# Designs tried in a protein design chat: VH-VL binders against TATA-box-binding protein (tbp). Part 1

No score or structure here was measured in a lab: all are predicted.

Target 1, 182 residues: TATA-box-binding protein (tbp), of Cenarchaeum symbiosum (o74045)
Amino acid sequence: MLDPRTRPRVVNVVSTSDLVQRVSAKKMAAMPCCMYDEAVYGGRCGYIKTPGMQGRVTVFISGKMISVGARSVRASFGQLHEARLHLVRNGAAGDCKIRPVVRNIVATVDAGRNVPIDRISSRMPGAVYDPGSFPGMILKGLDSCSFLVFASGKMVIAGAKSPDELRRSSFDLLTRLNNAGA
Below, numbering starts at 1 at the first letter of every chain, in headers, positions and changes, except where a header shows other numbers; antibody chains are not in Kabat numbers.
F is the ipSAE of ESMFold2-Fast. E and O are both the ipSAE of ESMFold2, at different seeds. Each is the mean of both directions, binder to target and target to binder. V2 is 0.75 times the mean of E and O plus 0.25 times the DockQ between their complexes.
Where letters were taken out, [cut] stands.
The coordinates of atoms that the task and the answers printed are left out; those that the model quotes come from them. Centres of patches stay.

## First folded at step 4 (VH-VL)

Design f1 (from d5 with heavy chain Y101F; framework fv_disitamab)
Fold by ESMFold2-Fast, scan of step 4:
Structure f1 (fold): chain C 182 residues (1-182), chain A 117 residues (1-117), chain B 105 residues (1-105)
Amino acid sequence: as target 1 above (182 residues)
Amino acid sequence: EVQLVQSGAEVKKPGATVKISCKVSGYTFTDYYIHWVQQAPGKGLEWMGRVDPESGETYYNQKFKDKATITADKSTDTAYMELSSLRSEDTAVYFCARWGFSDFDYWGQGTLVTVSS
Amino acid sequence: DIQMTQSPSSVSASVGDRVTITCKASQDISNYVAWYQQKPGKAPKLLIYAASSLESGVPSRFSGSGSGTDFTLTISSLQPEDFATYYCQQFYSLTFGGGTKVEIK
């Protein structure tokens, strides 16, 4: 039986925030650690990546920001705060307090042994498994989460909006696999 | 009712240090930046810097970065601004102000610092 | 850095007069301008935000206009309590204009 308390490992966090102001495209084009090209996507956004960021922040001239590629909520929120301060220091945005929001957490879980997805997929309502097209079994979870389960015992959980939802969804996934005979 | 209440007037000798307080009430202290603004006698307003009471992050006008130290104490809902190595040119009224979105919506009453021998 | 050039530096006007104060930014700042009133011995008071939005509790005789680099504060009918210095401010780098002192004749 799989241990439903096996801890998931976060591999990517997407979070967003809104400066609620226009960002200066002209200033972004001149900033260090910022890639902005007026000819790309109508000049609607640039990318900020400072030394020490695990990922990067997309900054829209509307003031919306998206943080991607961080491996924890703390790091993802840190990237948004760093991008905000970098814009302010370079005169591209007015100083403003932001409130980051988690949009998506992707994590992996390793069962530590093979999972017989060939056998159990037929016993799991809503499971999609077609090894001719994709080697993993696809399941939908509670709330916004989705699951990929591989025969190796490796699993992916995507769509969590908080660490608590991730923990709950991981527990749900492993329990459902056990109930199906994993 | 939102209020920012500053400490009283100070008279200091050249070379001294002064620390001004700004106690807030009527809102959640950690939700807004607190900025400091200098006004020399008969002169206009000049921005000095700000603190985020939630994180302790500071951002300064380069003119004041070696003169002023801005801090916040969440336990007492109080922001502080410390001026070091005082000179006669530091004689001014110092205001704390709350940063809304694009403006200073509430101001402290001001603290007069006089530097004289 | 964005500079705000405010004019005139002073104006003398009679009660009932229309008073116009201007601010020019050294570069495009959209509508991110605020206007403040400061009476002698007191803290500044917010009058206008986002170039043209009247702050709650401010008399309707005050109005703001402009976008880009040119901004105007207008007092449609000056009252005795309007004796004060007025400041514009832009939000990108938090610079104030030099101030306009309005003296009632």
Scores: ipSAE 0.338, ipTM 0.720, lowest interface PAE 3.6, mean pLDDT 91

Design f14 (from d5 with light chain N31D E55Q; framework fv_disitamab)
Fold by ESMFold2-Fast, scan of step 4:
Structure f14 (fold): chain C 182 residues (1-182), chain A 117 residues (1-117), chain B 105 residues (1-105)
Amino acid sequence: as target 1 above (182 residues)
Amino acid sequence: EVQLVQSGAEVKKPGATVKISCKVSGYTFTDYYIHWVQQAPGKGLEWMGRVDPESGETYYNQKFKDKATITADKSTDTAYMELSSLRSEDTAVYFCARWGYSDFDYWGQGTLVTVSS
Amino acid sequence: DIQMTQSPSSVSASVGDRVTITCKASQDISDYVAWYQQKPGKAPKLLIYAASSLQSGVPSRFSGSGSGTDFTLTISSLQPEDFATYYCQQFYSLTFGGGTKVEIK
């Protein structure tokens, strides 16, 4: 039986925030740790990656920001705060208070053994498994999550909006697999 | 109604330290930055720095970073600004102000700090 | 830092006059300019935000205009209570203009 309390490993967090102001394209073009090219994508955004960021922050000239590539909610939110402060210090944005929001958490779970998805897929309501098109079994979770389960026992959970939802969805996934005879 | 109420006037000797308070009411203290602005006698307004009462994060004008320490106590809805190693050039009225998204929408009444021997 | 150059530094005008105050930013700041009124011995009061939006409770004789680098505050018909110093401020580095003292003769 799979251990439903197996801890998922967060591999990517996408979070967003809005500066509620226009960001100076001219200043972004001159800033250290910022990649801005007016010829790319209509000049509508730049990318900030300071030393210590796990990922990067996309900054739109509209003031919207997207943090990607961080491996925890804390790190993802930290990237947004760092990008805001970096813009402010360089005169590209006015000082403002931001309120980051989690948009998507992606995590992996390793069962530690093979999972017989060819056998159990027919016993799982809502499962999609067509090995001729994709080698994994696709499942819908509770709330906003979706699951990919591979025969190797590797699994992906995507679409969680909070760490609590991720924990509940991971427990749900492993419980469903056990109930189907995994 | 929104109010920012500052502590009263202070007279200090050179080398002393002074701490000015700014107590807020009529809104949620942690929802807005509190900034500090200096106005020397007969002169204009100069921004000093700000605090986020929710996180304690501060951001300073480089001119004031070694002179001023800005803090907030969310248990008492009060922001503070401390000036160290006072000199005659620090004589000024100091204002606290709420940052209402892109402007200072509410101001404290000001605190006069006089540095004299 | 972005510099705000305000002019004139002072103006003497009669009740009923149109008064115009200007601010020039050293670089493009879009419409992120606020205007404040300060009466002697008092705290500044917000008049105009986002270059042209009138703050609630402020008389309609006050108006703001401009974008980019050139901004104007206009008082269409000066009243005795408008005796004050006026300041512009830009949002990006929070710099104020030098102020304009309006004296009513």
Scores: ipSAE 0.358, ipTM 0.733, lowest interface PAE 3.2, mean pLDDT 90

Design f15 (from d5 with light chain Q27E E55Q; framework fv_disitamab)
Fold by ESMFold2-Fast, scan of step 4:
Structure f15 (fold): chain C 182 residues (1-182), chain A 117 residues (1-117), chain B 105 residues (1-105)
Amino acid sequence: as target 1 above (182 residues)
Amino acid sequence: EVQLVQSGAEVKKPGATVKISCKVSGYTFTDYYIHWVQQAPGKGLEWMGRVDPESGETYYNQKFKDKATITADKSTDTAYMELSSLRSEDTAVYFCARWGYSDFDYWGQGTLVTVSS
Amino acid sequence: DIQMTQSPSSVSASVGDRVTITCKASEDISNYVAWYQQKPGKAPKLLIYAASSLQSGVPSRFSGSGSGTDFTLTISSLQPEDFATYYCQQFYSLTFGGGTKVEIK
């Protein structure tokens, strides 16, 4: 039996915030730690990556920001705050308090053993398993989550909107696998 | 009703330090930055710096970074600004103000600091 | 660093007059300008934000206009209580204009 309380390991968090102001493309083009190419996406955005960031922040000239590549909600929100201060210090944006929002969490779960997806896929409603196309079993979760389950016992949970949803979806996935005979 | 109430006037000698308080009420203290603004006698307004009461993060006007220390105490809903190594040029009214996104929507009444021998 | 040049430094006008105050930014600041009124011995009070939006409770005789680098505050019909100094402020580096003292004759 798989332990439904097995903790998922967060591997990527996407979070967003809005500066509620226009950001200077001219200043972004001149800033250190900022990649801005006016030929890319019509000059609508730049990318900020400081040495301390796990990932990066996309900054739109509209003031919207997207944090990607961080491995925790705390780190993802930290990237947005750091990008905000970096823009402010370089005169590209006015100082403001932001309110980050989680948009997507991707996590992995390791069963610690092989999972017999060849055998159990036919017993799981909604499962997609076609090893000629993709080696994992694809499942739709509750709410916004989706699951990939590999024969090795490694699993991916994508689409969670909060840490709470991630915990519930992980529990749901492992329970469904147990009920199917994993 | 939103209010920012500052401590009273101070008279200090050159070289002294002074710490001004700004107690807020009528809203959640951690939801808004608190900024400090200097106004010399008969002169205009000059921004000094701000604190995020939630995180303690500060951001200063470079002119004031070695003069002012801005802090916040969440337990008392109070922001502070300390001025060190006072000189006669520091004689001014100091205002605290709440920052929305793009403007100062509420202000303290001001604290007069006089530096004289 | 963005500089705000405010003019005039002072103006005298009669009750009922139209008063115009201008601010010029050294670089494009879009519409991120606020205007404040300060009466003698008092704290500043927000009048206009985002260049043209009237703050709640402020009389409609006050209006703001402009974008980019040139901004204007207008008082359409000056009242005795409008004796004050007015300041513009830009958002990006939080610099204030030098102020305009409005004196009612």
Scores: ipSAE 0.367, ipTM 0.727, lowest interface PAE 3.0, mean pLDDT 91

Design f17 (from d5 with light chain L94W; framework fv_disitamab)
Fold by ESMFold2-Fast, scan of step 4:
Structure f17 (fold): chain C 182 residues (1-182), chain A 117 residues (1-117), chain B 105 residues (1-105)
Amino acid sequence: as target 1 above (182 residues)
Amino acid sequence: EVQLVQSGAEVKKPGATVKISCKVSGYTFTDYYIHWVQQAPGKGLEWMGRVDPESGETYYNQKFKDKATITADKSTDTAYMELSSLRSEDTAVYFCARWGYSDFDYWGQGTLVTVSS
Amino acid sequence: DIQMTQSPSSVSASVGDRVTITCKASQDISNYVAWYQQKPGKAPKLLIYAASSLESGVPSRFSGSGSGTDFTLTISSLQPEDFATYYCQQFYSWTFGGGTKVEIK
């Protein structure tokens, strides 16, 4: 039996926030740790990546920000706060409060052994498995999550909106696999 | 590695002024706001205000606006909170805390200020 | 000024019990809420941030939920080390709730 308490490993968190003010493209173009190219997206955004960031933050001149590539919610929100401080410090934006929101968490789970997806896919309602087109079995969760399960025992969980939803979805996935004979 | 270390306990007379320090280490001082929180004996936590160590900008709880002065010294990586015109009601433990990633991720150990009449 | 009303003020519970603590904000604060645990004589310790995100190193028996005005901290199976006072806090103006003291029967 698979251990349904196996801990998922977060590989990417997408979170967003809004400065509720316009950002100076001129200042953004001049500040360190920021890549701004007027030819990219019509000059609508720049990319901030400080040495401490796991990923990066896209900053739109409208004031909207998107954090990607962080491996925890805390780190993703940290990237948004760091981007805000960096913009304010360089005069590209005025001081403001931000309200980060998780948009998507992607995590991996390793069963530690092979999973017989060719055998169990027929026993799982809603499972899609067509090895000629894609080597993994695709499953939908009860919430916003979707699952990819590979014969190697590697799994991907995408679409979680919180760490708690991720943990619950991981438990649900592994339990459903056990019930199908994994 | 990140630490916030506060100055020791103080005993003051009514009408006096006290200045509490919060020395930080293990990170870049100017990258995070420092907040101050009061906790009266047997009571809950009450937010007092914060400082941006980079700019010196402050923002206060209206209740403490005329009582507390919050400052930061970039040369010594130290934040300060000064209380003036002390009264017995100011007897409390005062905490400094770092505003991290949507939360207070590190706290000082607290400084007890006793105002005796 | 945003008020945070925390309830109950205290609760007595046995090891293994489910404990729920509620905070109500006087206006919409989205998900800008954190929960802290404070043991006697110690500084507060972060448990939950952004209403529902579990801080690294905090046991999974702690969970947070809610958005807008109503927020809940849940301890699914109380342990002896959970004897403490718990506080919610909102981050539009950094107001703390009144605290809930959890006492082990």
Scores: ipSAE 0.000, ipTM 0.438, lowest interface PAE 15.3, mean pLDDT 86

Design f2 (from d5 with heavy chain G100D, light chain E55Q; framework fv_disitamab)
Fold by ESMFold2-Fast, scan of step 4:
Parts: sequence; C-alpha cells; structure tokens
Structure f2 (fold): chain C 182 residues (1-182), chain A 117 residues (1-117), chain B 105 residues (1-105)
Amino acid sequence: as target 1 above (182 residues)
Amino acid sequence: EVQLVQSGAEVKKPGATVKISCKVSGYTFTDYYIHWVQQAPGKGLEWMGRVDPESGETYYNQKFKDKATITADKSTDTAYMELSSLRSEDTAVYFCARWDYSDFDYWGQGTLVTVSS
Amino acid sequence: DIQMTQSPSSVSASVGDRVTITCKASQDISNYVAWYQQKPGKAPKLLIYAASSLQSGVPSRFSGSGSGTDFTLTISSLQPEDFATYYCQQFYSLTFGGGTKVEIK
C-alpha cells in the first residue's frame, strides 16, 4: 500500500494582491529588477524579480499583482510585499497596504514505486485515462484540487488554496489509489 | 504625535492565557499594519505576526501560529495579541510595532509577560 | 527563510570612536535592510531604512551602507547615549540579526 502520509513537495504558489491604484509604466521601465517591454501584452504589465525572490511578481498597470514561482505561502506573500515596497520606493506607486490572497498551490508527490494506472483507472469514479492522448490519469478532488497520476508513481496536485487543503488532498488522493488497488 | 501604548506587565501560571493590548494614536489606525515581536530575556528580536486593522486579515510566523492570536478593533484603535497555553519559555517582552512600507517606524513600549509558578 | 548573520556580537568602545557593525544575508536582498537601536528596558528605535536612508530625527553620525548580501551600520563618533544593542532586519521574511551590543570600554 501507498503511504497516505507521504509529504507533498510544494513546487509553486500563486498569490495575488491589488495596490488599488494605477502603476506608472514609465517608472517601471526605468526601475532596477524590473523588466518592462511596451511591445509585450500591449505594455500592460511588468515583471519584478529582486535577488531575494524565488520566483517573480507580475505587476499590471491597473495595480493588480500576481506572485509566481515561490515554494511556500510565506515566500509568495513575501514576494508581493517586496514588489509593493520596490514600486513605492522607486515612485512607480504611492504608499499603500496590500492584502495577499492564495490562488493556487501546485505540489508533487512521488509514490517511490510504479502505480498501475492502466488497471486501477476503471475502478476509480471520475478518472480520465486515455494513454493515446495523455500518459497520465486525471482525477478531481472533493474540493478545489485536481490530480495527475503517472505510471511511474509521480503525481501532481494542483488547485489547493492553503497548505492544509494541500495536505488533505494528498491524503485523499493516496487513500483513493490504495482503495482502487494501487 | 504617533504613539503605540501597550497594556501593563502580566504574571501568569503555566497553562494560562494572556491578552496584551496596543492602543494607537496620532494617525489613522486602518492605514498601517500592526506587527508583534517577541524578545526573550537577554535575547534578540523575533517577529511573530501582523494584522491589517482595516480588514482583520492576519499573517503569522509559523513558529507562533498555534500560540498567538492577533486581532484589531478599529472602533477603539486597539490591536491585541493573545497567548494561549503559557509555558515558562513564553516569558518575554512583547512589542507591537507599526509597519510603514519597509520597516517598523514606531514601537510600543513593550509588555513583560512572566510565566512562573 | 532568509538568515541575517550579525557581527560582532559585542564591541567595547570609547566616546569618540568609530564603530562598525556588519550584517550578512544568506541570499541577495538588494537594499532591503533596516537598522534599529535598543537601549536597556526600552523599545527598539528605527535608525536606518533601505540600507542607507537616515530616519528623520536620527543624528547624522549614524550611516548605513551595503547592497546585496553585505551591509554595515557605522557610528562615526560614538556618544555616551549610543551605548545600546543594534539590530539589522530584512524586509522579505522579516528576520532580525542576532544583535550587537556596543558597550563602554
């Protein structure tokens, strides 16, 4: 049997926040640690990546921000706070607070052995497995999560909105695989 | 002038709960986050968490998320931090501090919590 | 988590001395560093923000420098009221350095 308590490894956290004000494209173009190209997406966003960031923050001229590539909620929220600070310090935005929100957590789980998805997919309600179109088995969780399970035993969990939801969803996935005969 | 004024020192037994207040004046309470910082006797500063007084949203250092509960009452311009299941290791001075946009520009005077039998 | 390693842990100095305190970040944090002074029994006081910007009301003998991973706080001519513990802090994950006690020789 697969161990349902196998720890998922967080690969990416997507968080958003809103400065509730417009951001100066002209000043973003002149800022260090900011890539702004007027020809990209109609000049509607820039990318901030300071040396301390695991990922980056997309900043829209509308004031909306998206943090990607961080491997924890704390780090993802930290990127948004750092981006806000960087924009304010360089005069691209006025002084403000932000309220970060987790949108998506993506994690991987490795069963440490092969999983017989060709055999068990027929026993799992809602499973989609068509190896002619995609080599993994696709499953939906009971909450916001979706699962990809590969014959190698590698799995992807996407759509969690908190670390606790991620852990519950991982436990649910591994338990469902065991119940189907994995 | 900006001031953050904290409640007075507390002496508690192990297992008790304590709630510390931080009353602000001299600025609009809802315009700035309030953070909490722990300093054990003779030791350095450790960040605990913060609250947005406008929304009530909180964000915690994982070390303190099961120990501390941070709240704000915008009708009284007061932030609070509650510590539960007190142990001797919780003996420390606790500070509230205002987050500008890069640093803690104003601090409360600190509240000493002593946990002893 | 970004670690801030502060050195020395203590320094003995006389009035009029130049004192330097160093902070090293475990990864590049650009200029996202603040420095605080704490006197015994008192709350910390902000001295420097954004690595080198002097807080309003802080004497000009205090200065900050550095970028990336290495940062310094300098007191150009130590005064009696400067005997205190000093802390650095980075903004990304809000970690503090271990502190440097500046004590009288």
Scores: ipSAE 0.000, ipTM 0.450, lowest interface PAE 15.1, mean pLDDT 87

Design f22 (from d5 with heavy chain S55E E57Y; framework fv_disitamab)
Fold by ESMFold2-Fast, scan of step 4:
Structure f22 (fold): chain C 182 residues (1-182), chain A 117 residues (1-117), chain B 105 residues (1-105)
Amino acid sequence: as target 1 above (182 residues)
Amino acid sequence: EVQLVQSGAEVKKPGATVKISCKVSGYTFTDYYIHWVQQAPGKGLEWMGRVDPEEGYTYYNQKFKDKATITADKSTDTAYMELSSLRSEDTAVYFCARWGYSDFDYWGQGTLVTVSS
Amino acid sequence: DIQMTQSPSSVSASVGDRVTITCKASQDISNYVAWYQQKPGKAPKLLIYAASSLESGVPSRFSGSGSGTDFTLTISSLQPEDFATYYCQQFYSLTFGGGTKVEIK
């Protein structure tokens, strides 16, 4: 029986924020640690990656920002704050307080043993398992989460909107697997 | 009823230090940056710096980085600005102001600091 | 650093007059200009944000216009309470214009 208390490991957090002001495309094009190309996406955004960032921040000229690739909510929010300050220091945006919002958390769970997905996939409502096309079993949660389960016992949880939702979804996934005979 | 209330006028000798307070009410103190603005006699407005009351992080106008120290105490909903090594050129009215999203939407009443021998 | 050049430095006007004040930014700042009114001995008060948006509670005789580098504040029919100093401000480096004193004739 899988332990439903097994702790998920966060591998990616997507968060967003809005500067509520336009960002200078001309200044972004000249900034260090920033990639801006007018030919890409109609010149609507640039990408900031400072040496301390785990991932990167997409900055739209509208002032909207998207943080990706961070391994915790704190780090994802930190990337948005760093991007804001980097824009301000280079004269591309005015300094203002931002209000980051979590959009998606992706985490992995390791059961520590094999999961018999060949056997249990037929017993799980909504499960999609076609080993000829993809080696994992695909499951949908009741909320925004989706699950990938591999025979090795490695699992992916995507779509959580908060750490609490991630914790509940992980517990739900492991419980559903146990109920199906894992 | 958002209010920013500043401490009273100060008269100081050259070389002294002064600390001005800005007590906020009517909103959640940690939700907005507090900025400080200097106005010398007969002159315009000049931005000095700001503090994030939630994290305590500051950002300064380079002109004021060695003169001003900006802090916030979230237990008392009060922001502070300290001026060191006062000179006659520091004589001015100092304002605290709340940064909304793209503008200063609420201001303190101002604190006159006079530096004279 | 973005410089804001405000003109005129002063204007003498009578009640009922149309008053215009201009600001020129040293580089393109889109529409991120605010205008403030300051009466003697008082703190500044926000009048206009985003170049042309009227702040809540501000009389409709105040209007703002412009984009890019050139901005204007207009008072369509000056009232006694409008005698004050007016400042523009840009948001990218938080610099203020030099101010325009609107004084009674």
Scores: ipSAE 0.006, ipTM 0.538, lowest interface PAE 10.8, mean pLDDT 88

Design f24 (from d5 with heavy chain Y33W; framework fv_disitamab)
Fold by ESMFold2-Fast, scan of step 4:
Structure f24 (fold): chain C 182 residues (1-182), chain A 117 residues (1-117), chain B 105 residues (1-105)
Amino acid sequence: as target 1 above (182 residues)
Amino acid sequence: EVQLVQSGAEVKKPGATVKISCKVSGYTFTDYWIHWVQQAPGKGLEWMGRVDPESGETYYNQKFKDKATITADKSTDTAYMELSSLRSEDTAVYFCARWGYSDFDYWGQGTLVTVSS
Amino acid sequence: DIQMTQSPSSVSASVGDRVTITCKASQDISNYVAWYQQKPGKAPKLLIYAASSLESGVPSRFSGSGSGTDFTLTISSLQPEDFATYYCQQFYSLTFGGGTKVEIK
């Protein structure tokens, strides 16, 4: 049987926040560690990547921010705080509060062995498996999560809104695979 | 299990140099900033600086920029802090700490550096 | 540089007492305050992050509150193991409060 306690590895966290004020495109164009081009994406956003960031932050002139590419919730929220501070220090935004929100956690799980998805997919409620279109089996979780399971035993969990939801969804996925005969 | 383990206590004379190590385990070293914090005897905590183990980039508290040199060796999962031109007022416990979201979620045990004649 | 003013500097209390420690920032820091406990001879330990979120494994008698410039750490029903110095800290310039030493009568 697969071990339902196998630890998922977080590979990406998407989080958002709102500065609740407009951001100066002119100032973003002049800032270090910020890529802004008026001709790109209608001049609606810039990208901030400081040397310490795992990923980057997209900053919209509306004041909305999206953090991507961080490998933990703490790192993702840290990127939003760093972006806010960088904008304020360079005069692109006034000092403000932010309230980061997790939008999506993506993690991988490795079963350490092959999973017979061609055999078990017919026994799993809600499973979608069409190897002519996509080589993995697609499943929905009890919450906001979706699962991709490959014959190699590698799996992807996407859509978690917290680390606790990720842990529960990973346990759910591995238990469902075991119950189907994996 | 996340651990930060620091090198042992040091006794140095004025003018000497000391290098303190902080070896990490239980997580990916390059994913988190490592910070250094000074605590003088009977006093509070004072931030000294930080290093990104992946890039080697550093930031310092203005007070410590001429005193401390912070580095990281990602091949050995070890951060370092070197103190130069030691004076009696550098006598303190030095902590390394991992920066989580907005806080120091894990700390080393501390290294006492005593500077005496 | 953002200054954190912590009060009181020390307090003596009996087991079972409610203890309140305050921290004031020199400018608005939203909810980006953490609280640490340091026992004699030990490294600090994270208690509260984001002003009010309890760190895993920390007893529920500890709680944090506040936003903007005024923050509070509360210990309901003080226990003997709570003898320690407590520090607040803010995110932006990484400054700590001066500490509050809690002594049990």
Scores: ipSAE 0.005, ipTM 0.458, lowest interface PAE 14.8, mean pLDDT 86

Design f25 (from d5 with heavy chain Y32F; framework fv_disitamab)
Fold by ESMFold2-Fast, scan of step 4:
Structure f25 (fold): chain C 182 residues (1-182), chain A 117 residues (1-117), chain B 105 residues (1-105)
Amino acid sequence: as target 1 above (182 residues)
Amino acid sequence: EVQLVQSGAEVKKPGATVKISCKVSGYTFTDFYIHWVQQAPGKGLEWMGRVDPESGETYYNQKFKDKATITADKSTDTAYMELSSLRSEDTAVYFCARWGYSDFDYWGQGTLVTVSS
Amino acid sequence: DIQMTQSPSSVSASVGDRVTITCKASQDISNYVAWYQQKPGKAPKLLIYAASSLESGVPSRFSGSGSGTDFTLTISSLQPEDFATYYCQQFYSLTFGGGTKVEIK
């Protein structure tokens, strides 16, 4: 039996926020820790990565921001706040308070043993398993999550909108695998 | 309704420290920055700095960074501004103000600080 | 640093007059200008945000216009309660104009 309480390890959090103002492309092109490429989306965005960031923040000249590559919600939101302050300090944006929103959490779960996906995939409603195309079994969660399960016991959970949803979806995945005979 | 209520007038001697409070009500304190603005007698408005009540992050006008310390206490919905090493030039009305998205939508009534010997 | 130059520094006008106050930014600030009214002994009050948007509860005789570097606050028909000093403010470095004192005759 797999332990359904096995803790998922967060590997990526995508969160967004909106500065509700236009950002100066000219200032982004000149500021440190910012990569602005006119060829990216027609010059509509730049990338900010300060030394403390786990990932980076995409900043659109419309004021929309996307934080990627952080390994927790706190870190992802921190990246958005740091990007905002960095823009303000360099005169690329006016000082404003932002309201970050989680869009996607991706996590890994390790069962600590092999999972017989060849045997159990036919017993799991909605499972997609075609080893000639992709070595993992694909499952859909009840909420926004999707699951990848590999024979090695490595698993990926994607699409969670909160840490609580991630925890519930991880429990659901491991329980469904146990019920199918894993 | 939204209100920002500041502490009362202060008279201080040169070299003293003063701490002004700004208590907010009518909205969630952590949702908006609180800024501080100085107005010397007969003069215009000058921005000093701000605090994010949610994180404690501060951002200062360079002119005031060694003079003013801005803080917020979430448990009492109160922002503070402390002025150190007071001089006669610090005599002014000090306002707290809530930052909306592009403007100061609500202001405290102001606190007069007089520095005299 | 973005400087805001406000003019005139003072104006005397009669009730019913049209009053215009101008504000010039040293750099392009799009429409990120707010206008405030301050009456003697009182805190400033927001009148206009985003250069031309009237704040809730502010009389319609107040209007704002402009974009880029040149901005104007207009009072279409001055009332006795409009005796005040008016300030423009820009968004990026939070600098205020020097103020315009409107004195009612």
Scores: ipSAE 0.039, ipTM 0.590, lowest interface PAE 7.0, mean pLDDT 89

